# Ledger of designs, part 1: VH-VL binders against Ras guanine nucleotide exchange factor D (gefD)

No score or structure here was measured in a lab: all are predicted.

Target 1, 231 residues: Ras guanine nucleotide exchange factor D (gefD), of Dictyostelium discoideum (Social amoeba) (q8is19r433to663)
Amino acid sequence: GSNIIAQQITIIDNEMLMAIPPSQFLHKSFSKESKSPQFHDMVSKFNEWARWTSSEILSKEKLVERVVTLSFFIDLAKSCVELGNYNAANAIVGGLNHSSISRLKLTWERLSTKVTQDYDRLLSLFDLSMNYKNYRDEIKSTKAKIIPYLGLFPKDLIAIEEGNDNFTNNNLINTEKFRLLYQTIKKIQSYQQPLFTFKTSEPIKQYLKNISNGLSEEKDFHSISHKLEPR
Structure headers, positions and changes below count from the first letter of each chain, unless a header shows other numbers; antibody chains are not in Kabat numbers.
F is the ipSAE of ESMFold2-Fast. E and O are both the ipSAE of ESMFold2, at different seeds. Each is the mean of both directions, binder to target and target to binder. V2 is 0.75 times the mean of E and O plus 0.25 times the DockQ between their complexes.
[cut] stands for letters that were removed.
The coordinates of atoms that the task and the answers printed are left out; those that the model quotes come from them. Centres of patches stay.

## First folded at step 4 (VH-VL)

Design g01 (from a09 with heavy chain R30S, light chain G51K; framework fv_amlenetug)
Fold by ESMFold2-Fast, scan of step 4:
Structure g01 (fold): chain C 231 residues (1-231), chain A 122 residues (1-122), chain B 108 residues (1-108)
Amino acid sequence: as target 1 above (231 residues)
Amino acid sequence: EVQLLESGGGLVQTGGSLRLSCAASGFTFSDYAMTWVRQAPGKGLEWVSAISWSGGSTDYADSVKGRFTISRDNSQNTLYLQMNSLRAEDTAVYYCAKDTYYYGSEGWFDPWGQGTLVTVSS
Amino acid sequence: EIVLTQSPGTLSLSPGERATLSCRASQSVSSEYLAWYQQKPGQAPRLLIYKASSRATGIPDRFSGSGSGTDFTLTISRLEPEDFAVYYCQQYGNSPFTFGQGTKVEIK
């Protein structure tokens, strides 16, 4: 199962998170791949989780197999949340909600009530309304080790850096700006901790590290989707 | 350059449908949340709908909920607004706008497209 | 929904004068979730301020935002000819996102 795969995804995501130097979150370094290679490695892996999800579902020509695969990825995202991996869970939900997947009404109609309920909870958790309020509230309430949704950090850092001058009206250093940046960086670093509760499965881990093999390109998703379910 | 270009506006009868498009260029479209904001002639701005980077999360103003559907095609760098059951009060210039957020939405927007006029008549 | 009320509705001033625009929320809004936009006739809006006091890229320092809770202010310290426009506040702390009705800053 999904739990074992979620554990291996979480090991991979955590290793990548821990490899990001704090400097890659400073001075908008994350905006350029050349200045933030480890950050962009994790961004690329997030995109691979999403694309893997969409590609696997679209690869199933038979409706029954598409329903099984859709159900599997919903369970996988739920397992990631249960393990504290909000990053991979959000990536998988993104792949599930790609327009090429969400339009497959025949496939969605055949999900069990339980799986549909699980998906609704995931959509609620990662709902963008009120600046990701549901997700932010959940993160604040947990005491467990987590891997947070990586995408919120650039957002918060850009808002601080672009919204605040480096100097006050009297050409003094803006200590509040740098305090906010420091607090955000410290928060990121608080998540960069080793995992001690999961055992590595080398075969599964290696497969997931090389997951790009055999995936469809995103540019082809809508063409494939319309071929599978024309209307 | 970062550019947004709306299209699909026009004259439609009450109860009819229109689909608006917003073509994006000059940035990685799939990394950013997008929004639709409208402005009735001579009136102020009204937020209509938002969609996350992946299309995985959407949100709507109560006035359009159940009638409008926001969607996106990241492979074509295009945002859509499907408008059904149109009413006279939906007459407005419709703007698409980019969120500054990486992989999501914040709620302040820059840049904005030039807008497309939708006129709903009896 | 949070209702934003802007005042005055119209502000008639000359170039070089200071403009002070008010935005009042029907319930408390964190300063983290308030923005200001400028719109000229026939043009799309442009972002001026976000998080109540943070200037957007390329916005001159004569524009400043302040406030917290229910009361927010946009100040233009010395009006330039290009500043005569309609200004909107927006909250993004609560769905639905809402805009004020606008304040028109017009030349005398």
Scores: ipSAE 0.000, ipTM 0.468, lowest interface PAE 12.1, mean pLDDT 84

Design g02 (from a09 with heavy chain W53Y; framework fv_amlenetug)
Fold by ESMFold2-Fast, scan of step 4:
Structure g02 (fold): chain C 231 residues (1-231), chain A 122 residues (1-122), chain B 108 residues (1-108)
Amino acid sequence: as target 1 above (231 residues)
Amino acid sequence: EVQLLESGGGLVQTGGSLRLSCAASGFTFRDYAMTWVRQAPGKGLEWVSAISYSGGSTDYADSVKGRFTISRDNSQNTLYLQMNSLRAEDTAVYYCAKDTYYYGSEGWFDPWGQGTLVTVSS
Amino acid sequence: EIVLTQSPGTLSLSPGERATLSCRASQSVSSEYLAWYQQKPGQAPRLLIYGASSRATGIPDRFSGSGSGTDFTLTISRLEPEDFAVYYCQQYGNSPFTFGQGTKVEIK
């Protein structure tokens, strides 16, 4: 179950990643939606993965169904990591760690020991501490095709672009700045590779592409959460 | 124009609770990590807590861990700090600040809100 | 936690002079994870430098940062009246993020 869905998510994320023109990474274009529509499409899909996760769990009024759904999304995030899709895995973890979900103590305490351990590993992997050190160390060690967490990508580009003038003190083009930008963009382009391993399931892919249809709005999450478990 | 407005500060007794809010405007709140930094009267800056853009990851200073909870409501563009088991040494101006990253967190901050004063006494 | 020690505690100078502020870490800090902030009386802090040497948007070029390992420096090449303030260094390479105690730059 979770494996085939993780594969379809990865196909979607990879198609979106490959559709981003290199120009959207130049001149801080990624900071403006109007100048980076494909980059922002992928960001919007990341947010949809997170909202889907939280909304599906909150839609389950029965405790047993809520536990099954929570377990499913933990396994799904784990499967995404195993496929090299750190982007979707982090989005799902974000949905699971949403305060409206994390407060559901009755649901969390019914998880199996294995699933709880899997979630703890995911939280450790995507831990904010030390500028995402655990995640950064993991992707440095991998030799496989990956889809990186898109949210960390702007860091190096913003640091290079804002920390270095376009011209040197003698009004010449800053060759070092442009070399660093080029190398960073080239690194990103190295992730924009086709997937030849996964088979498309068109029905599942279409469902996942339109996943936001009928989901609860985030502004309702806490109200729903407190109705399910009022403690 | 980017604006951060803190609220919820005030006078509380030792052992009490207080929730701070930070209302954000002028930028896409959901895309940025956020932080709380405090400053005791006449003292320097002390980092308190950080939260990722999605709310999926949080981090805390050891002095507040287990007592304070950072959270966010991206639908309302609001950051929160729930402060429990307050101590006299928690007395400070609390600043809300935006991480400068788009969709991530660096741990350096710009801009900062005006701050809200929390006074804890017995 | 990494402790940042700033020196001097107070620096008394006249406009037009050069200010040199030190920030020393108890453990090595990667230069890419060191920031400097300025705080004027009654105001929130303002980012000056990040990554030890990168000037933030809108910050005048008289402000520069340098250093690596455990020894970092903020330099103001020619003090202007508006530069008299308290300056803080911050590391963000290790959790918890920590600030120095501050250096007050005051008019002589």
Scores: ipSAE 0.006, ipTM 0.524, lowest interface PAE 10.0, mean pLDDT 84

Design g03 (from a09 with heavy chain S105D; framework fv_amlenetug)
Fold by ESMFold2-Fast, scan of step 4:
Structure g03 (fold): chain C 231 residues (1-231), chain A 122 residues (1-122), chain B 108 residues (1-108)
Amino acid sequence: as target 1 above (231 residues)
Amino acid sequence: EVQLLESGGGLVQTGGSLRLSCAASGFTFRDYAMTWVRQAPGKGLEWVSAISWSGGSTDYADSVKGRFTISRDNSQNTLYLQMNSLRAEDTAVYYCAKDTYYYGDEGWFDPWGQGTLVTVSS
Amino acid sequence: EIVLTQSPGTLSLSPGERATLSCRASQSVSSEYLAWYQQKPGQAPRLLIYGASSRATGIPDRFSGSGSGTDFTLTISRLEPEDFAVYYCQQYGNSPFTFGQGTKVEIK
């Protein structure tokens, strides 16, 4: 069942991506929630995917059920990558590697070899070393519709905005700066395409849209973790 | 308003261990990658370790690989550096610093904490 | 690893003069991922420039960065008394992140 859930997550993420106006990537609007509500809605949903992952695993008092749930979320993240949804995949991996989850050694050691290998590949894909080289190389080489990890591209926009004056030394408009901004916006718009052919499951989609209503608060994760596996 | 406060430094014998903490306030800690940078007395800056927003990936300078472990607790807004098998060469002021963007960006750092001194002696 | 070499080691100037600081990389730095920091005695470093040429928030326009590939420059167009400090370049285009050894800008 992870594939069906990955499809619904991807529908939701793509709808949110499509809803972001290009203006929210201009003039550092994305740095303030009040100026970029759709962008920050997607940021908030990214954080919900991560928190949902941790909360679901911590909700399982029995070791066997916890192993099944951990395995499910690893498979879910893998399915998201296979569907081209790097955004949700990275969020889920973030939830899996939360300190309250990563410390559950009895749970991790009970995973199958295959699932452990799948997790290792996900960790490699989202490895931050060399400025996310593995992730950047993969999205650069893909020919399919993707939902990129949104956190990395605002960095390029701010660098362009701050690194280039609006006017040249002769008080003329800096065409190079505006060309770079235009090309960046054009690239973002290239990701805002309805290329998915997945069938909507309204019950699952509705659950995933309202997921925040049932999640444990992050401040409680550590105490729950230590009750499950005191070491 | 954004602040980073290091603690846990002190005097330790060669071969010993210390754990440094960095308490973050004034920003959404879980959204940012974090780093440790050190500076030996009278010397320049040396990058030590980095950790992604979620803690899902880490990176280390070759001089500390296998001895130091970076970690974070997003529920407590705290960054850690566990230092084992300490050497005289590890004597330095240790700074924690925040990446300038959220969601696990890394590379340039702002702000920096005020640092905590670690002295390793025989 | 990429080694960053800063020159000169010490630059002695008077307030109002132009300071030009060099940072050379042993290999090409990817995507101009180079930053400059200022450090005053007893203080933590402060970000000045990132992406080789982008000024950080709150940094005066007298600070400017330029360069690409292996050669990078920090320029302070008119030194103020508070600008006398040690300056470090840092590359983040390649792991591990590396810093230059620093250039001390001191009053004559």
Scores: ipSAE 0.000, ipTM 0.510, lowest interface PAE 13.0, mean pLDDT 84

Design g04 (from a09 with heavy chain Y102F, light chain E32K; framework fv_amlenetug)
Fold by ESMFold2-Fast, scan of step 4:
Structure g04 (fold): chain C 231 residues (1-231), chain A 122 residues (1-122), chain B 108 residues (1-108)
Amino acid sequence: as target 1 above (231 residues)
Amino acid sequence: EVQLLESGGGLVQTGGSLRLSCAASGFTFRDYAMTWVRQAPGKGLEWVSAISWSGGSTDYADSVKGRFTISRDNSQNTLYLQMNSLRAEDTAVYYCAKDTYFYGSEGWFDPWGQGTLVTVSS
Amino acid sequence: EIVLTQSPGTLSLSPGERATLSCRASQSVSSKYLAWYQQKPGQAPRLLIYGASSRATGIPDRFSGSGSGTDFTLTISRLEPEDFAVYYCQQYGNSPFTFGQGTKVEIK
């Protein structure tokens, strides 16, 4: 079950990634929604994946159903990684790490050893230490089509754009800065390819595209969490 | 508009515990990594701890590892620092600060809160 | 950890003069991931420069940063009265993040 859903998530994420014009990565346009609407559509969808994960778990009043749902989302994040979708995988892991979810001790205690180990591997993969070293090392080693974690593009582009002058000491155009920017944009464009061979399941895809319907608001997560497990 | 407000500082004896809070407003808290930086009276800045946007990853200075725990509640837009086994050398103003661009740990901070004073005495 | 050493410890200058502050790293800082902060007495630090040379929003153009590897410089081209403060460099290229000990810019 999680595999087919991971495939549909990856189709959606890839379509959104491909829809981002290269201009939205230039001149820090990604920092303003008005200048980068497709980039921010993908940012919004990333946030929806995270909220969906937390909201679905919190919607389960019965402990046994909460355990099944928690296990499902861990498997789903793992499936996303296996499909090369690091963006959705990190979003789902973020939803699982939400304080309203992490505090549900009774739910976490009932996870199988296998699922707990899978979750620990996902936490390690997306560890922020050393500039996301584990994640960066993994994507460097892969030769398959991927959807990278979208949040690291701003960091890399800003480092190039701001770390290098537009002009050299003699007021000449800094060709090295523009070469680095071009190479980064070209690398982003290399990810914007229709390389997935998955068959679309239209009902599942439409559900996932409209997932915000019925999701709890994040401001309510804490109160719902404490209602489910008061301690 | 973007504001960070620390609270929870005060006087505590060596070996004691304190929990600091940082209330964030004016931005989408969940999208940003957060950090704690401290400053002992008359001394320079020392980075203490960082937490990723989701709370799933944390990092600590060696001086506080095993004693301090950083956490966040994205539903309440609040950052925390639980400080245990406090020592005289932990006496400092503690600042919370926002990482500058979203979804990554950029490592430069803007804005900073006002700071909250923690005094550890024998 | 990377140790950042700032020099001089104190700069005594008059308004209108140029201030040059040094920050030296014990090891090469990756990708020019070096920031500068200003702190006035009783106030929180204020971001001035990130990425070794990029001015933060709202920072006057008299502030400029330069450098790479192990040697970084903050320059204030013409000191104004409000610029007399303590300045800190910070690297974020390697974990753990570290700050320099600070340089105090004071009125002569």
Scores: ipSAE 0.321, ipTM 0.737, lowest interface PAE 4.3, mean pLDDT 86

Design g05 (from a09 with heavy chain Y103W W108Y; framework fv_amlenetug)
Fold by ESMFold2-Fast, scan of step 4:
Structure g05 (fold): chain C 231 residues (1-231), chain A 122 residues (1-122), chain B 108 residues (1-108)
Amino acid sequence: as target 1 above (231 residues)
Amino acid sequence: EVQLLESGGGLVQTGGSLRLSCAASGFTFRDYAMTWVRQAPGKGLEWVSAISWSGGSTDYADSVKGRFTISRDNSQNTLYLQMNSLRAEDTAVYYCAKDTYYWGSEGYFDPWGQGTLVTVSS
Amino acid sequence: EIVLTQSPGTLSLSPGERATLSCRASQSVSSEYLAWYQQKPGQAPRLLIYGASSRATGIPDRFSGSGSGTDFTLTISRLEPEDFAVYYCQQYGNSPFTFGQGTKVEIK
């Protein structure tokens, strides 16, 4: 089921998260691949999760199979949230909300009420309103080990680093700026912990590591979507 | 180079509908939140709507909530604004603009498109 | 919503003079969530400053921003002919995002 796959995704995401040196979050290193290869590996994998979600649904020519696959990915995103993997959950939701998927009216109308409600909760969780308030409140209330949506840490670091000078008006080191940067980096490091309770399925893990080998390119999504469900 | 081109503006009657498009090029469109900002003739800037990188989250100014719908097609690098139940006070130049942060949303914008004029008359 | 009030409405100055533009928020805005834009007639706005004090790429060092809480300032140290424009502040710490009404900097 979706639980074992969510576990393998979380193992992969956590291995990638743990591999990111703290230096890749300093001095806007994350904006350049050459200075932040591990961070960009995780960014690429996030985009692969989203593309995999869309591509897999679009690969199903039969309506019944497309409904089953759509339901599966909603359950998968929910399972990722339940495991504390907000990064992959957000990526999957992104793939589900791609315009090539959202336009498949016949597919969406066949979803059960429960699955539709689960999807609505996921959309609410990742709502960008009030600087991602719902997501930020959720992770503050969670006591378990999590993999956060890593994109928000660079946002916080850029806001602190660019909104504050390295030196005060008296040409002194801006201690407050560096305190905030340090606290944010330290918070990221607090999430870089091993996962010991998840069972590794090597065949599934290897499939998920290499998913890009079988994916349709995003440029083709719209044409595939219209062939499946013309207007 | 990063470029945003709006289209779809024009003259429309009160109560009518219009759909604006914004074609993006020169950057990875899917990695950025996008926004619409409008400016009535001779007036200041008014934020209208924002959409997350995936399209899964949207936000609206109270003045347009329930009438306007922001959407995006990441496969075609295009942002949309569907405007329904148009009023005379919706007359403005509509700008699309790119959020400035990779892999998230900051809420300040660079670059901006050239704008497209929407005129609503009775 | 947070209302941003800019003052003065119009500044009439000569090239070489210093311009000081004010933006006041109806409630506290963290300094990291305030931006300034420049708009010339017939053109789209251009980002000048974000995070209250950080210059955007390509913006000359004569432009500087400062402030915190409810009071923010944009300063142009020595006006050049190309600086005569309308300037807008914007807050992005709270939804909805809001802009000030603008300050016009015009030639005397």
Scores: ipSAE 0.012, ipTM 0.577, lowest interface PAE 8.5, mean pLDDT 85

Design g06 (from a09 with heavy chain D31E, light chain G51R; framework fv_amlenetug)
Fold by ESMFold2-Fast, scan of step 4:
Structure g06 (fold): chain C 231 residues (1-231), chain A 122 residues (1-122), chain B 108 residues (1-108)
Amino acid sequence: as target 1 above (231 residues)
Amino acid sequence: EVQLLESGGGLVQTGGSLRLSCAASGFTFREYAMTWVRQAPGKGLEWVSAISWSGGSTDYADSVKGRFTISRDNSQNTLYLQMNSLRAEDTAVYYCAKDTYYYGSEGWFDPWGQGTLVTVSS
Amino acid sequence: EIVLTQSPGTLSLSPGERATLSCRASQSVSSEYLAWYQQKPGQAPRLLIYRASSRATGIPDRFSGSGSGTDFTLTISRLEPEDFAVYYCQQYGNSPFTFGQGTKVEIK
């Protein structure tokens, strides 16, 4: 079942990505929600994927059900990567990494070897070392349609815009700065393409669009976690 | 409005342990990588450890690998540094600092906390 | 690891003068990922410049950064009394992150 759900997540993420006007990536507009509402809708959805992951696992009072749910979300993140959805995959991995989830040692020790290996590969893919080198290398090597990890775009764009003067030392327009901005915007636009191969499941899609209705608040995760496994 | 407040510093014997905390407020803590940087009395800055936004990826300076553990609790907006097997050379003011932009860890830091002093003696 | 060497170790100047601080890397810093921080006695460091030349929010325009590869410079065009401090460069292009040893800018 994780493949079908990964497909619906990817449809939702792609619809949100395609809805972001290029202007929201210019002049640090993404730093202000009022100037970048579609970008922040996608940021909000990323946070919902992460909280959904943690909340679902924490909702399982019985150890056996918690193990099954943990395994499911690891498989779901793996399925998202296989579909080229690095954004949702990273969000789900983030939910799995939450301290309230990572501390559940009884749950983690009951995972199969294969699922543990899949999780380790996901951690390696999204390793922060060397500016997310593993992730950036993987993205560079693919020709397929992807949904990239949204959080890295603002940093790259701000660095280009602020790191380069609008004019050179000879008071000429800095064509290199505008070329880099243009290339980055065009790269983002290259990801804003329709998905033609996925079949929509309206019930699952609507559930996923409205998942926030059933989520525990993050502030409660610590308390819930310690009730499930006190050690 | 954006604030980082360190606590947990103090005097510890060599070989002992200490846990530092950094309470974050005024920003969405879960969206940013965090770091610890230390400064020995009268010396320069030394990077100690970094943690990704989710806590799933960590990195350490060679001088503290195997002895220090960085962690975070996004439900409590708190960053931690567990320090074990402390040495005299670990004596320093420890600063927590926020990575500057969303979700990544690209390594320029703003803001910094005020620091907490750790003194390791024989 | 990339070693950052700052020079001079101490720069003695009067208010109104131009300060030029050097930071040299033992190997090329990727993507110009170099930052400059100011630290006043008893205070935490403050970000001045990131990605070699981008000024942080709230930093006066008398502060500017430049350079690429292995050679980076922080320039303070006209020293104000509040600018007398220790300045650190930091690279974040390669793990582990490393800082220079600092340059103290003091009143002559």
Scores: ipSAE 0.447, ipTM 0.785, lowest interface PAE 2.9, mean pLDDT 86

Design g07 (from a09 with heavy chain S57Y D59Y; framework fv_amlenetug)
Fold by ESMFold2-Fast, scan of step 4:
Structure g07 (fold): chain C 231 residues (1-231), chain A 122 residues (1-122), chain B 108 residues (1-108)
Amino acid sequence: as target 1 above (231 residues)
Amino acid sequence: EVQLLESGGGLVQTGGSLRLSCAASGFTFRDYAMTWVRQAPGKGLEWVSAISWSGGYTYYADSVKGRFTISRDNSQNTLYLQMNSLRAEDTAVYYCAKDTYYYGSEGWFDPWGQGTLVTVSS
Amino acid sequence: EIVLTQSPGTLSLSPGERATLSCRASQSVSSEYLAWYQQKPGQAPRLLIYGASSRATGIPDRFSGSGSGTDFTLTISRLEPEDFAVYYCQQYGNSPFTFGQGTKVEIK
């Protein structure tokens, strides 16, 4: 099921998160792949989770199989949230909300009411409105180990860095700016903790590490979508 | 140097279609949300559409919803706006702009392209 | 949708004077989700302020933003000749993203 796959995704995401040196979040290093290779490896994997989701659904020529696959990925994203993996959950939701997928009305209307409600809840959780308020509120309420949505860290760090001068009007070091940067980096480091409760399934883990093999290219998604459901 | 270069604007008849393109360079295009903002001659700015880094999330102003489609080709570093069922009130300079650093559309834009003029007439 | 109303519509001042531009939202907007742009004739807009008070890269110290809730202000402490332009506020707290109608700062 979706739970064991969510566990393997979480193992992979956590290994990648732990591999990122804190220096890759300093001085806008994350904006250049050459200066932040581990950070960009995790960004690339996030993009692979999303593309995998869309590609798998679009690979199903038969409506019944497409409905089953769509339902599976909604359950998978839900399982990721339940395990505290907000990063992979958001990636999967991104793939589900892709225009090539969202337009497949025949597929969506065949989903059970429960699965449709689960998807609506996921969309609400990852809604970008109010600077990801729903997501930020949810992660504040949890004491368990999580893998946070990686993309908000660069955004928060750039907002602090570019929004505040290095020196005050009195030509003194702006200690408040550096305190905010330090606290943000320290928060990132607090998430870089080992997983102790999940067991590795080597066959599933290897499949997930190499999911890019055989996936459709994103540029072809819309063409495939229109062939499956023309209108 | 971050650069956005727009193309595809021109004169089109009411009910017609146009596709705008925005070629991006100087940054890792696939990591950033992108947006289209338009400005009618002598008028203010109107947000039109936004797209997340992956293309997984798309957003539209009510005035264009159902008629315009935003898309991107991350392998070619290009943003598109497919404009169908064009109306006289769609006449505007269309700007491509880079959104924030990663994932969903964050909402403030820097830099902006030079703009491309779309004129819709009967 | 959140409607942003800018005032005044036109502000006529001389170089060296202080400019104060207002932006009012129809619903509460967190200060984290408000931006200001400058636009000169024939040019694309330029980001000045984001998060209500954070200056964008390369923006001079004379530009400052403030405000919270429904009331936001852009202040130019001492107008330079190159500051005479149209200014737009924008909210990004709620979809759809919306702009104010603009305030024109012109030479008196």
Scores: ipSAE 0.000, ipTM 0.477, lowest interface PAE 11.3, mean pLDDT 84

